# Designs tried in a protein design chat: VH-VL binders against p38851r773to978. Part 48

Target 1, 206 residues: p38851r773to978
Amino acid sequence: EAWCYFQDNFKVGSKTLFHVLFGDKSQVFPSSLFLCKKGSNLNNNSYWERIRRAKEDASCQFELCRKLQFQLNRTSNFIKDLLWLKDDNDNFKLVLQQRVTKIKQGYYFEVEEGPIIVKFPLCHPLLLRVRFIIAECITSQGESLKKCDLAILYDFNYVESIDKLNTKVEKLWLFERIHLNWALRYCKLEHSEINRKTREYLKKFN
Below, E stands for the ipSAE of ESMFold2; O stands for the ipSAE of OpenDDE; V2 stands for 0.75 times the mean of E and O plus 0.25 times the DockQ between their complexes.

## First folded at step 19 (VH-VL; framework fv_felzartamab)

Design s6 (at its last look DockQ between E and O 0.03; V2 from the best seeds 0.00; counts 0 for: pae E 17.1 > 2, placed apart)
Fold by OpenDDE, look of step 19:
Structure s6 (fold): chain C 206 residues (1-206), chain A 119 residues (1-119), chain B 107 residues (1-107)
Amino acid sequence: as target 1 above (206 residues)
Amino acid sequence: QVQLVESGGGLVQPGGSLRLSCAASGFTFSRYYMNWVRQAPGKGLEWVSVISYSGGYTYYADSVKGRFTISRDNSKNTLYLQMNSLRAEDTAVYYCARSDWLEWGMDVWGQGTLVTVSS
Amino acid sequence: DIELTQPPSVSVAPGQTARISCSGDNIGDYYVYWYQQKPGQAPVLVIYDDSDRPSGIPERFSGSNSGNTATLTISGTQAEDEADYYCQVWDSSSDHVFGGGTKLTVL
């Protein structure tokens, strides 16, 4: 298992940041995704839907889910077929699931993205998952806590090599390690693009 | 002009059924969650039900669960509330109101329609 | 399940500041919404996300939320502000939750 972590600060409330990143009018996704072909955003009407949660987290009985659909870039040949759908024109598109798994209304959001399964010849496939955490800074004012319109975005990227049973592969051979490193690099690029677009939007918003 | 207009209210006997409608205009109906909120005479506001953009998610207050059904037809820009097994305590003005899952306030309300359940 | 408690009534003289409280356990962890309802009319959203005003709402309306109490403040209260005011939050278990409402009387 490999992971990379990114952190960015934004001078806006957590809810605002969430809107910018994940709102219905946001252009951050799927265009910021590394696997997304430029200009292939198919999510003009991709809205979040509430899903009832099981007994897993008492703090949030609902999660929000949306499916992002986009055409793949040149890396399409590395994506497992299970993640592909054909559009009306028989073009292959990737369906990426995003889920809001935790909401503390005043100051906290968790969003999970994935999984994406990447195939490489003669290697175990890589499973990619992303967790976004948006947390707002809270200032203490006496006995009360107040939001301070400063949101922190955490981007946790998880990359795992998996076998046929979707079990984690502990020992990787040379080419698998190389591919793992490539995946981590892609995560960084994706994060950078997300950050760039987010800041660009905020600049216009302010 | 953004507008919601409720209809279908009236007098009904206990145990009866009634179907309310809410016609939306002036905005993209399918981009909003829709809610029913009711207000008994001389009482406060009580949330009744919500439906998601496509109708994939619905939720109800405990007081109406199993008896009321919320639905929508985005092609007609219309929200519905099917009320079955009506009780006297269901007597209220019923409002439809739009909201978004990201902005959970209800920023547009209809004028309301009165439902009276009485023998 | 969060419960919201409002005083049943608040009275202010014209030009004075009205404060309407909405109490709930850890309500500060929620975004609070405020609605104004005049007699015979539908509610109108006057505050969202604790302190933000929708377009068309006078600047004299403001909101705060911290700890266990959210407050709607109306500075320079006018006769036209006489109405019922409701606080509201969204909770994952109960969806929309309203307070009991407060009758604001302008004396």
Scores: ipSAE 0.016, ipTM 0.596, lowest interface PAE 6.9, mean pLDDT 85
Fold by ESMFold2, look of step 19:
Structure s6 (fold): chain C 206 residues (1-206), chain A 119 residues (1-119), chain B 107 residues (1-107)
Amino acid sequence: as target 1 above (206 residues)
Amino acid sequence: QVQLVESGGGLVQPGGSLRLSCAASGFTFSRYYMNWVRQAPGKGLEWVSVISYSGGYTYYADSVKGRFTISRDNSKNTLYLQMNSLRAEDTAVYYCARSDWLEWGMDVWGQGTLVTVSS
Amino acid sequence: DIELTQPPSVSVAPGQTARISCSGDNIGDYYVYWYQQKPGQAPVLVIYDDSDRPSGIPERFSGSNSGNTATLTISGTQAEDEADYYCQVWDSSSDHVFGGGTKLTVL
């Protein structure tokens, strides 16, 4: 929990994120970063913070994070703004962090895209996190193979309560699997443009 | 009580210079972007310039770039606009306004100071 | 560069609904801000983020934004609502862009 803040705290949407990361010539507007509803106050006040300094973490060139807020509603399939829990006016707000990390030794980007919460009929809500990684390929002893690879990792958890988000999905039900496959296909389509533009951008450093 | 108060307006000849000031009170000045917006007599609003929290980032409308310089002193809670090489079309009421970030709207405005550029 | 177009004037009878339009290419992709300026006074923010009201702004002010048009709506217009109204967006190439303004008269 050791964070550093810039003199100018970045409070940015997806377009501005690409200006910060990839400069003014960015043509990428990632669909996964547009999951925030435009008119919702839960995500419109999000800001990116510099949360690591290179000296305090010698392995990290930078780490940016932002907090995403969701209103959990057991009857909704997706995030809706201003939704309230029916029971006792209790308003569950779920705060999750999205991170972009670059490792100092060689280039390695880990972008935690999402989180998103999906609710399928007859199923518990699922939390989906997607990690987008471009990594330098190295030997088991850390020596560079002078090539890069791209990995996309998916992480699924049941949403049991606001404070219990770590339950790994061991086995999906039939209907959960069908709907999740559609959501995964959509997420991969969204990420294909980000992947292409990120690879093009990273080539500028070579 | 959140307030912005401009000062330093007046009459100048073309090619002259003026320095506008904007005194802030009732809020933490150093946590806001500050803007200058002008309005020629009988005309609409025109954005002029913006400066970040610490003054590290500045940006200007094309019509004033190279002639105007925005600055701030967070220890005095004061915003400045140095206006050089003034032209007749710079005649306007100049407002200072705060915003929480570059692309957000301006929620607090001063009452303005009149700058008149004429012979 | 986005350009914002407003009608020069709008007239409304007291108690009626006034609608002030702000047109721009794909303005629905921007967050729109509305300012009220009474004669001899500084502008006052009346709508932010397309449709939200700052504290202290009467509920009769509302906003919408979709496609190529944003609209400020004043329901039950009162004489004190006579003012110039400006729409505004932020654009990366032009920064804060204002519309030309609309003079609202309450007859």
Scores: ipSAE 0.000, ipTM 0.436, lowest interface PAE 17.1, mean pLDDT 67
ESMFold2 (binder alone), look of step 19: mean pLDDT 92; pTM 0.939

Design s7 (at its last look DockQ between E and O 0.46; V2 from the best seeds 0.00; counts 0 for: pae O 9.6 > 2)
Fold by ESMFold2, look of step 19:
Structure s7 (fold): chain C 206 residues (1-206), chain A 119 residues (1-119), chain B 107 residues (1-107)
Amino acid sequence: as target 1 above (206 residues)
Amino acid sequence: QVQLVESGGGLVQPGGSLRLSCAASGFTFSRYYMNWVRQAPGKGLEWVSVISYSGGYTYYADSVKGRFTISRDNSKNTLYLQMNSLRAEDTAVYYCARSDWFEWGMDVWGQGTLVTVSS
Amino acid sequence: DIELTQPPSVSVAPGQTARISCSGDNIGSYYVYWYQQKPGQAPVLVIYDDSDRPSGIPERFSGSNSGNTATLTISGTQAEDEADYYCQVWDSSSDHVFGGGTKLTVL
């Protein structure tokens, strides 16, 4: 129903940028997520694993998949009642899936994240999905084709209302529209944190 | 000391079967993708197969698909290659090699084990 | 899909610079890996990601990759560098693809 995107440039190759963002040693996730309680011992990532794609295509015969586990930020009053996952000791934690769905010769990566479902008071649930694209400029001049060490991160965020009735007269409440705007703002804040953390970790790779 | 050691090679008739093993030590075996690569006498290197961390994903070169099965036992730090319906063109030294989840390069190789398929 | 072509042999005098080529259609868009294999031994990775050296590989080994050709360069070649050298790329359709190999002879 609604979406927004962000774009950031980095003076590194796309493989390096992918490793900084999503590598097994990266700390960009889950701590950059807006819903994540920073510094929690529950914050952890599984390792990337190849899984068989339901439909094989010519560009890649598999997907890479991992799970981000993190504790929800319990200081936010409006999140406490929005759980789809809850542990037995009443700590609210979430498991969020990331999938590398496309790889082209190491200069292009596509990562999908989610979905996650949130519900605010007086509104239908909102579905949040993210797609990251890492692309590198490839220069060709005559027969000179090479990677140019300029990677671009695209961060696409999708927000959608769920459980709409199939009637012509059903209308969204004003509160649902307001909460959709809040969700879009949270996407911007989350991207800002991702960009900040990425640049900090990039300094370590020199 | 990071090490891979292959075993199980030998002489076999066409149509026969062999099972190769690769013992890993000096690193966390379950955190690496594992590969088989073969080299026919006097020839170059040919990639054969790969297996993911858990063994949940495998992939094979077209020349061996349907005849070879790669597997691993992370509790024993061991990689396996079951070779069935062997042909003369399968004669080669078989190496195991580790790669990361990118599968772009193989930084540690075993010493190889010779498989000879002849009458 | 991509095929890699290497010259069958290259000869150099000790102390001179050896250059081993690896040709492939648009290989400059791939990351290239180089392996050294001495007689009776397993391959050893000497260059990864076009130009980077693993720990323990001498600085005399370097690499480049652009257009349709990747090149392994060995400066100040020593007798111990005599070996077969293979280039390799990863392709999502065909996985690991190796070149045919180049025998480096140090005379």
Scores: ipSAE 0.390, ipTM 0.749, lowest interface PAE 3.8, mean pLDDT 82
Fold by OpenDDE, look of step 19:
Structure s7 (fold): chain C 206 residues (1-206), chain A 119 residues (1-119), chain B 107 residues (1-107)
Amino acid sequence: as target 1 above (206 residues)
Amino acid sequence: QVQLVESGGGLVQPGGSLRLSCAASGFTFSRYYMNWVRQAPGKGLEWVSVISYSGGYTYYADSVKGRFTISRDNSKNTLYLQMNSLRAEDTAVYYCARSDWFEWGMDVWGQGTLVTVSS
Amino acid sequence: DIELTQPPSVSVAPGQTARISCSGDNIGSYYVYWYQQKPGQAPVLVIYDDSDRPSGIPERFSGSNSGNTATLTISGTQAEDEADYYCQVWDSSSDHVFGGGTKLTVL
């Protein structure tokens, strides 16, 4: 198991940041994804849908879910077949789930992405998951809470090696460790791209 | 021009049924959640029901749950409210209003259609 | 479930500041929306996300929300501002919740 996290600040409210990242008109996803083929954004009408609450979290009555679809880049051969769909032209596309798992109208959002399963020859597959947290800095003025238009984006990336039973593999051999490191680099690249596009959009927005 | 137009209201007896429609124009209908909100004569606003973009999610106020069904036809830019087992307390002007999952306020409203449940 | 309480009526002289309260337990943790409804008309969204104004809404309308009270403030109240005003929140359990409404009279 490996994980990495990234943190960035944005001089906007949390809701604005959420909209930029995950809104219906956002161009951040899926284009920021490393596995996404350039120009293959198929999510022009990918809207969030409410789904029933997960049993594990009583704090949220429901989740929001959307499915991102995009064509794969050169790394398509490493993606587990279960994540593939055929488009109208019989091309393989990846379906990536994003879920808003927590919404606090006190300016807090949690979004989970994945899982993505990456297969390598002679190695256990890697399971990749991402958790995004958007939190706005709130200042206290007496009994009043005031938002300060400063949102923090946390990007938590989880990479696990899993066996055929989806059980975590604790001991990795050399090539598996190498692939794990590649996956972590992958996460960093995605984060950088997300950050870049977000800031670019905010620049235009302001 | 962004517009919502309700229709289908009228007089109905208790226990009866009525189907309301809301025609949307001037915007991409499928990009918005749609709501029904009602207002009894001389009373305040009461949220009734909501439906998601594709209709995959619906939710109802407890007062109408099991009796009312919200639906939509995006190809026709139309929202529906099937009201069954109507009661006197269901008497109200029924408004359709658009919202978004992200922006939960209702920024566009129809003119409303009056539903009167009386024997 | 959150309940929103509004005063039944508020009166203000022309040019003065009107304040309409919306009280609810921990309402400060919710985004509050305000609607204006004139007689015989549909409601109009005048404030969203506690304090933001939709396009076309006069700047004299403002909103705040903290603790257990949200407030709609109308500075320099005009005769045309006479209407019923409703606060509203979204709650995960009850979805949309409205206050009882406040009749604003401009004297």
Scores: ipSAE 0.052, ipTM 0.657, lowest interface PAE 4.2, mean pLDDT 85
ESMFold2 (binder alone), look of step 19: mean pLDDT 91; pTM 0.937
ESMFold2, look of step 20: ipSAE 0.045; ipTM 0.612
ESMFold2 (binder alone), look of step 20: mean pLDDT 91; pTM 0.936
OpenDDE, look of step 20: ipSAE 0.006; ipTM 0.583

Design s8 (at its last look DockQ between E and O 0.11; V2 from the best seeds 0.00; counts 0 for: pae E 9.1 > 2, placed apart)
Fold by ESMFold2, look of step 19:
Structure s8 (fold): chain C 206 residues (1-206), chain A 119 residues (1-119), chain B 107 residues (1-107)
Amino acid sequence: as target 1 above (206 residues)
Amino acid sequence: QVQLVESGGGLVQPGGSLRLSCAASGFTFSRYYMNWVRQAPGKGLEWVSVISYSGGYTYYADSVKGRFTISRDNSKNTLYLQMNSLRAEDTAVYYCARSDWFYWGMDVWGQGTLVTVSS
Amino acid sequence: DIELTQPPSVSVAPGQTARISCSGDNIGSNYVYWYQQKPGQAPVLVIYDDSDRPSGIPERFSGSNSGNTATLTISGTQAEDEADYYCQVWDSSSDHVFGGGTKLTVL
């Protein structure tokens, strides 16, 4: 299993950054996703909804969840090899689920994204999950600064099959190692676009 | 300036129905979540329902689920509450209130409309 | 589901500081909002996001929130501040939750 981590600083409060990234009208993700056609946002609401999680042995709780739908970028040959990412209409759509998993006193937010499953030829499925963490910076005197950090954690690994997402492949074949390097480059490009778009939209607030 | 005005309250018998309206002016209605909050005579505030800016998300307090329906018409800048199967405990002043996002505080309120359920 | 507990009443002399508490299990992990309601009127938002004032709210209104208690503080209390005050949170296990309200009496 492999992961990578990015952290960026922003001169805004954490609530402002959260709204720019994850607000109901945010345009960061429709414009920023590397695998998706630029500017696509196919026919889906980006509204946050409460979802009920009824656990067998635990009390019911709700989490905030949304789905974003994009058209895949068709300018790369490797995207054509990702046949299991398309929908019934063969439009190469990607559905990206995001969940707000933690909110803490307006200074801390966690959002989980995924999973995204990518299948390369001659490889096990590659599972990708993303976590966004927004944390406000405070001084040593306990005063909250009007600035925050965004951390993005990409976690990916090969799994035995699409139906066995919890069964990780322990030993990688050579071809899989080559495509894992691609996945690391994907994370860098994705982060770069998210950061660029976030800063672009934040200029409306300065 | 920014204003919300409720209407449609009145006297209704138990089991009856009533439709409340809330007219918005002075702001871009379609960019706000809208709420209904009620207050029984001599009692505190009770949140009733929320609707997202396009109507894609609605949510209700357990006390009104299945009986009340929130809706909006952005072309008319109007919020609605359809109240069915009314009970005596639904007697209250009903306020509409806007919020930036449905999870967050309500910065503009109407003056309320009284609903009385009695026989 | 979080329950918010407020004292039913608080009395203060003019010019003194009034403190209105809002207690809830781990309320410090939530945004807290405060509303002022005068008789026969709609509520008015006086504090949002724990401690921020909307435009037009006097500086004598302030708020804090940590642990299990949020507090609305009115310094230099004036007769016009006599009203009912409600706290409110968004709770991740439910929707909007209001406290029972506190009647502030200024002598």
Scores: ipSAE 0.007, ipTM 0.547, lowest interface PAE 9.1, mean pLDDT 78
Fold by OpenDDE, look of step 19:
Structure s8 (fold): chain C 206 residues (1-206), chain A 119 residues (1-119), chain B 107 residues (1-107)
Amino acid sequence: as target 1 above (206 residues)
Amino acid sequence: QVQLVESGGGLVQPGGSLRLSCAASGFTFSRYYMNWVRQAPGKGLEWVSVISYSGGYTYYADSVKGRFTISRDNSKNTLYLQMNSLRAEDTAVYYCARSDWFYWGMDVWGQGTLVTVSS
Amino acid sequence: DIELTQPPSVSVAPGQTARISCSGDNIGSNYVYWYQQKPGQAPVLVIYDDSDRPSGIPERFSGSNSGNTATLTISGTQAEDEADYYCQVWDSSSDHVFGGGTKLTVL
């Protein structure tokens, strides 16, 4: 139904940016996520695992996947129960999947996040998905293409209202539209936090 | 002329330590990620470690993690590899290599320095 | 972790086309780098980003990458092309990963 995207530039190579964002020891996720309770990062090490893709996408036989686990903030009551797990202390946590779907070593990463299903009273639930694209700027030097000290992060946020059959709802009621707008706002806030933490890290280590 | 020159290799006993150096010239050293790659006698290439521009980011192969430390001094245009708790399987020619501008392919290599770990 | 498999050796007559394969799961999703190493020398980058040549590398060198196999192709192979060739990719968990290497013999 609705989508928004954000673009940021970072004066580092794409691989460096990928490590900052999605590396095993990265502190950007899940702490930057809007739904994450402050201090509730349950994944000290975020390791990627190779998984085989289903026949659904013939373009990629394998992808990398990691599961981020974190406690929910005060918005927990809006998350569908199917996405909740209880930890050893009977606290609710969210398991969020991130998948690296494309890796072009020279210049390019694609990471998909989600889905997250947000349920509001008397409304169809919202399905949230995020696609991150890291692309490195290149320049021509004679016969060779050279990387620039500039990686671009694209953050594509997709928000859809879905029915009981997970089909997109085309016509939204007033309250559903309001919630949709709230979701988009949350996407922006989340992106801002990702950007802030990334830049903070780069300031220290670049 | 762009050049990398390794030094510090030699014979060391198992459990010993050795520090390798790589002197860079002909380019802006601080603008490149630097790598160590090793090659055991008669064997293939094995990536060892990488370090970012200022040294804030480092990464190691599992085979050397906890034992080797990569560092750099940009004021001296020099890359280092501190090797501790050396093992026989660490015997190799060690190359320093510059990544193609930012990290990816390695477009400049040194001549290598031989490290032999033997009792 | 990703593993790259190369044939241990490939032989070609002078003037003929040599093809060296590098196999890995879904390697087509990665950019592949190729290095040439002659005896007693350091490796030299000959192909980057699957198919691009650095300056100074002869046009007879080319690369391709699709599916599970990357290929280094040397057309009109010369005696001077006799060397070991290594493919290389980056993996999120292992960083730089090399193939086992292929010895190219020019008969």
Scores: ipSAE 0.020, ipTM 0.535, lowest interface PAE 7.5, mean pLDDT 85
ESMFold2 (binder alone), look of step 19: mean pLDDT 91; pTM 0.936

## First folded at step 20 (VH-VL; framework fv_felzartamab)

Design b1 (at its last look DockQ between E and O 0.27; V2 from the best seeds 0.00; counts 0 for: pae E 9.4 > 2)
Fold by OpenDDE, look of step 20:
Structure b1 (fold): chain C 206 residues (1-206), chain A 119 residues (1-119), chain B 107 residues (1-107)
Amino acid sequence: as target 1 above (206 residues)
Amino acid sequence: QVQLVESGGGLVQPGGSLRLSCAASGFTFSRYYMNWVRQAPGKGLEWVSGISYSGGYTYYADSVKGRFTISRDNSKNTLYLQMNSLRAEDTAVYYCARSDWFEWGMDVWGQGTLVTVSS
Amino acid sequence: DIELTQPPSVSVAPGQTARISCSGDNIGSYYVYWYQQKPGQAPVLVIYDDSDRPSGIPERFSGSNSGNTATLTISGTQAEDEADYYCQVWDSSSDHVFGGGTKLTVL
């Protein structure tokens, strides 16, 4: 399993940052996704829906879930068919799920994105998923102080090779390693775009 | 100068319908989550319904689910509450209040409008 | 579902410190909001995010929240502070949840 993470600071509260990234009027997703064809009319997101959690949590009884849909760019040939949906005009779009998996009121948000399955010839498929964490600067230390008005965004990107049974492949051959490296590079590019758009939105918001 | 003004309250019979309005002024209405909160005579505050700033998300207290519908028109800076199948226990002063989703406080309130459900 | 419990009434002499509690399971994990309501008036937000004061709210108002109890504190209570006070949180199951309210009487 390969992973990389990114950290960015924003001079806004964690609540505000969450709205900027994941609000129903947010323009950050899905256009920031690396696989997305920018400017496509197919690109949009559904509204968040409340889903009852499987495990009881005192602070979060529900998860929020939404679907991002977007037209694939030139990387479409590498996406597993299971992720494609046809619209009324026979256009293909990819549907990506986002889930708010943890909420600590006023402090902390976790959002899961994915999975995306990328298939290369003669290689095991890559499973890509992202975890976003929004926290106040001191919340990460177990304390809450919104007065700082500084939010930290963490992007945890996970890339793993999986077999036909969706089990992790431990040993990769040369080309699989190369593809894994490329995937990590793409994660960085996607992060950069998310960051850019987020900051752009914040400028407009202020 | 920031203000919310409720209207539409009145006397209605059980089973009847009523539509409340809340006019916003002095702020960018579309940037705020809006709520309806009611208070029965001599009782405490009860959250009734909420709507996201775009109107895409609506939420209701269990006591009003299926009977009340919250909506908004951002072009008119107006919040609405359609109340159907009214019951005696719905008798209350209804306030509109602004906040931000999900856990932000309600920092601006209207003066309230009285709804009386009685035969 | 989280439930918020407040004492029905609290009495304080002028100039003394009034404390109004709001109890709920693990309430310390939530931001608590406090509202003041005088007779015949709409509620007014007096504390947000546990301890922050909106503009225009006197400094004698303060809030704290930890464990299972949030507290609104009014130092140097004045006659004009006589009102009903409500605590409030947001819960993922119940959305906005109010306490039952506390009537503060200034003797």
Scores: ipSAE 0.044, ipTM 0.636, lowest interface PAE 5.6, mean pLDDT 85
Fold by ESMFold2, look of step 20:
Structure b1 (fold): chain C 206 residues (1-206), chain A 119 residues (1-119), chain B 107 residues (1-107)
Amino acid sequence: as target 1 above (206 residues)
Amino acid sequence: QVQLVESGGGLVQPGGSLRLSCAASGFTFSRYYMNWVRQAPGKGLEWVSGISYSGGYTYYADSVKGRFTISRDNSKNTLYLQMNSLRAEDTAVYYCARSDWFEWGMDVWGQGTLVTVSS
Amino acid sequence: DIELTQPPSVSVAPGQTARISCSGDNIGSYYVYWYQQKPGQAPVLVIYDDSDRPSGIPERFSGSNSGNTATLTISGTQAEDEADYYCQVWDSSSDHVFGGGTKLTVL
C-alpha cells in the first residue's frame, strides 16, 4: 500500500483554480498526464455532465462526471504494457474518468480521477486512484483571501486481479515493489507538469 | 446582447399537448446547461426541467416526470419543452434560463411564455 | 430532499438594512443563489455562490451562508429594491430548489 501527497499554494481563489484545472476551456488535462502522448491531436468529449444519483451519500449533494480520451505516450516500451482503464482495456487510446465529488460554498472542491489499472510483468495489477482537493483560504468571517491550496493524493494498491478491484494485496513481491517505486517517480513528474500548466494558464486570469 | 426568447405558449385543454421553444442568441449555446422554470399566477418559482450541454442528461421535477420532455438542438441554438397530458396545475408562465456546467445559478432568463390549461 | 423556507414578507424603511433569511437543513453546504423579481418581469440574479454579485448589481446587495441559514442583506434600501426575492440551491435528488419567496416592502 503506497501513496504520494503533493500540495501547492496559488494566489487565486478556489473557483478560479478549479476552472483553470478542470474547466471546459482548460488545457491542463489530458496533456499534463504522464501517460498522454505529447502533441496529440486527439479530440474527445471532455465536457462535464451532471449525474443523477441516489440519496444514500448525505455528505455529497451532487456529482459531475467527464471522460478524457487521449493517446497513450509511447516514449518507452514499458508504457505499451501499462494501462487498461476500467471501461476499455483493449485499445491504444485511454479513457480516464474524472468526477467532482464534493463542493462546499464555492471554497472547496474535490475531484476523483480514475481508477487507472497498470499491469506490470510479474506483478498483480496496480490500481491507481487520484484525488484533487482545492481549498480556499478564508477568514473567520467567510471572506476569500484570494489564495488556495491544491492537494493531489495518489493512492496505489495492488489488487488480486483486474476483475476483483475491491481486493488488496498485503505483501508485495520484489517486482511489485520495484514497479511501485517507478510509478511513484512518474507521479512526481506528472505533478510537476500539472503544476507547470496550471501556473501557465493562470496568467490568463490576472 | 445575451438573449433568451420563449415561444409556443397559449391556451390548451386539460389532457392536451403543447411544445415550447426557447431561442438563444449572443452566447455559445452548446456550452451551457439549460432549464425550464415556471411560475403559477401569484405563486413562487418552480424548477421544471433541465438538460446538459450535449443533451446527454435530462432532469425533471417529480410533478412533470413522464409527461414533459426537454430537448435541445445545438445547431439551431434552441431549447424545447414538449408538454403532454397537461393539467390545470401546469398553468404558469414558463421561463427558459441558462446555467453553467459548474454554476447552479441561472444568470440569464427569458421573459417567459404563458401556458393556460383550462376548459 | 432539502426544503428552503423564507419569511413571506419583510418591511423596511428607506435607507435601512433589510435582511431576508433562507432556512434549510445544512444549507451551509450548498451554493446559495438569490433572485430579484419585480411584478410582471423575469427574475434577475443578484447574488451567486452565497455572497458574490454579478456585474451590474449594486454593492448594497450582499449575502452570507452558514449552518442552517443563508441571508440576503440589502444595506441602504431604496424604493427600487421593492420586489420578491427567492433563494435557490441545487440538490442532487431534487435538482434546483427555490424558496417560497419573500416580498420586500419599502415603507
Scores: ipSAE 0.007, ipTM 0.546, lowest interface PAE 9.4, mean pLDDT 79
ESMFold2 (binder alone), look of step 20: mean pLDDT 94; pTM 0.955

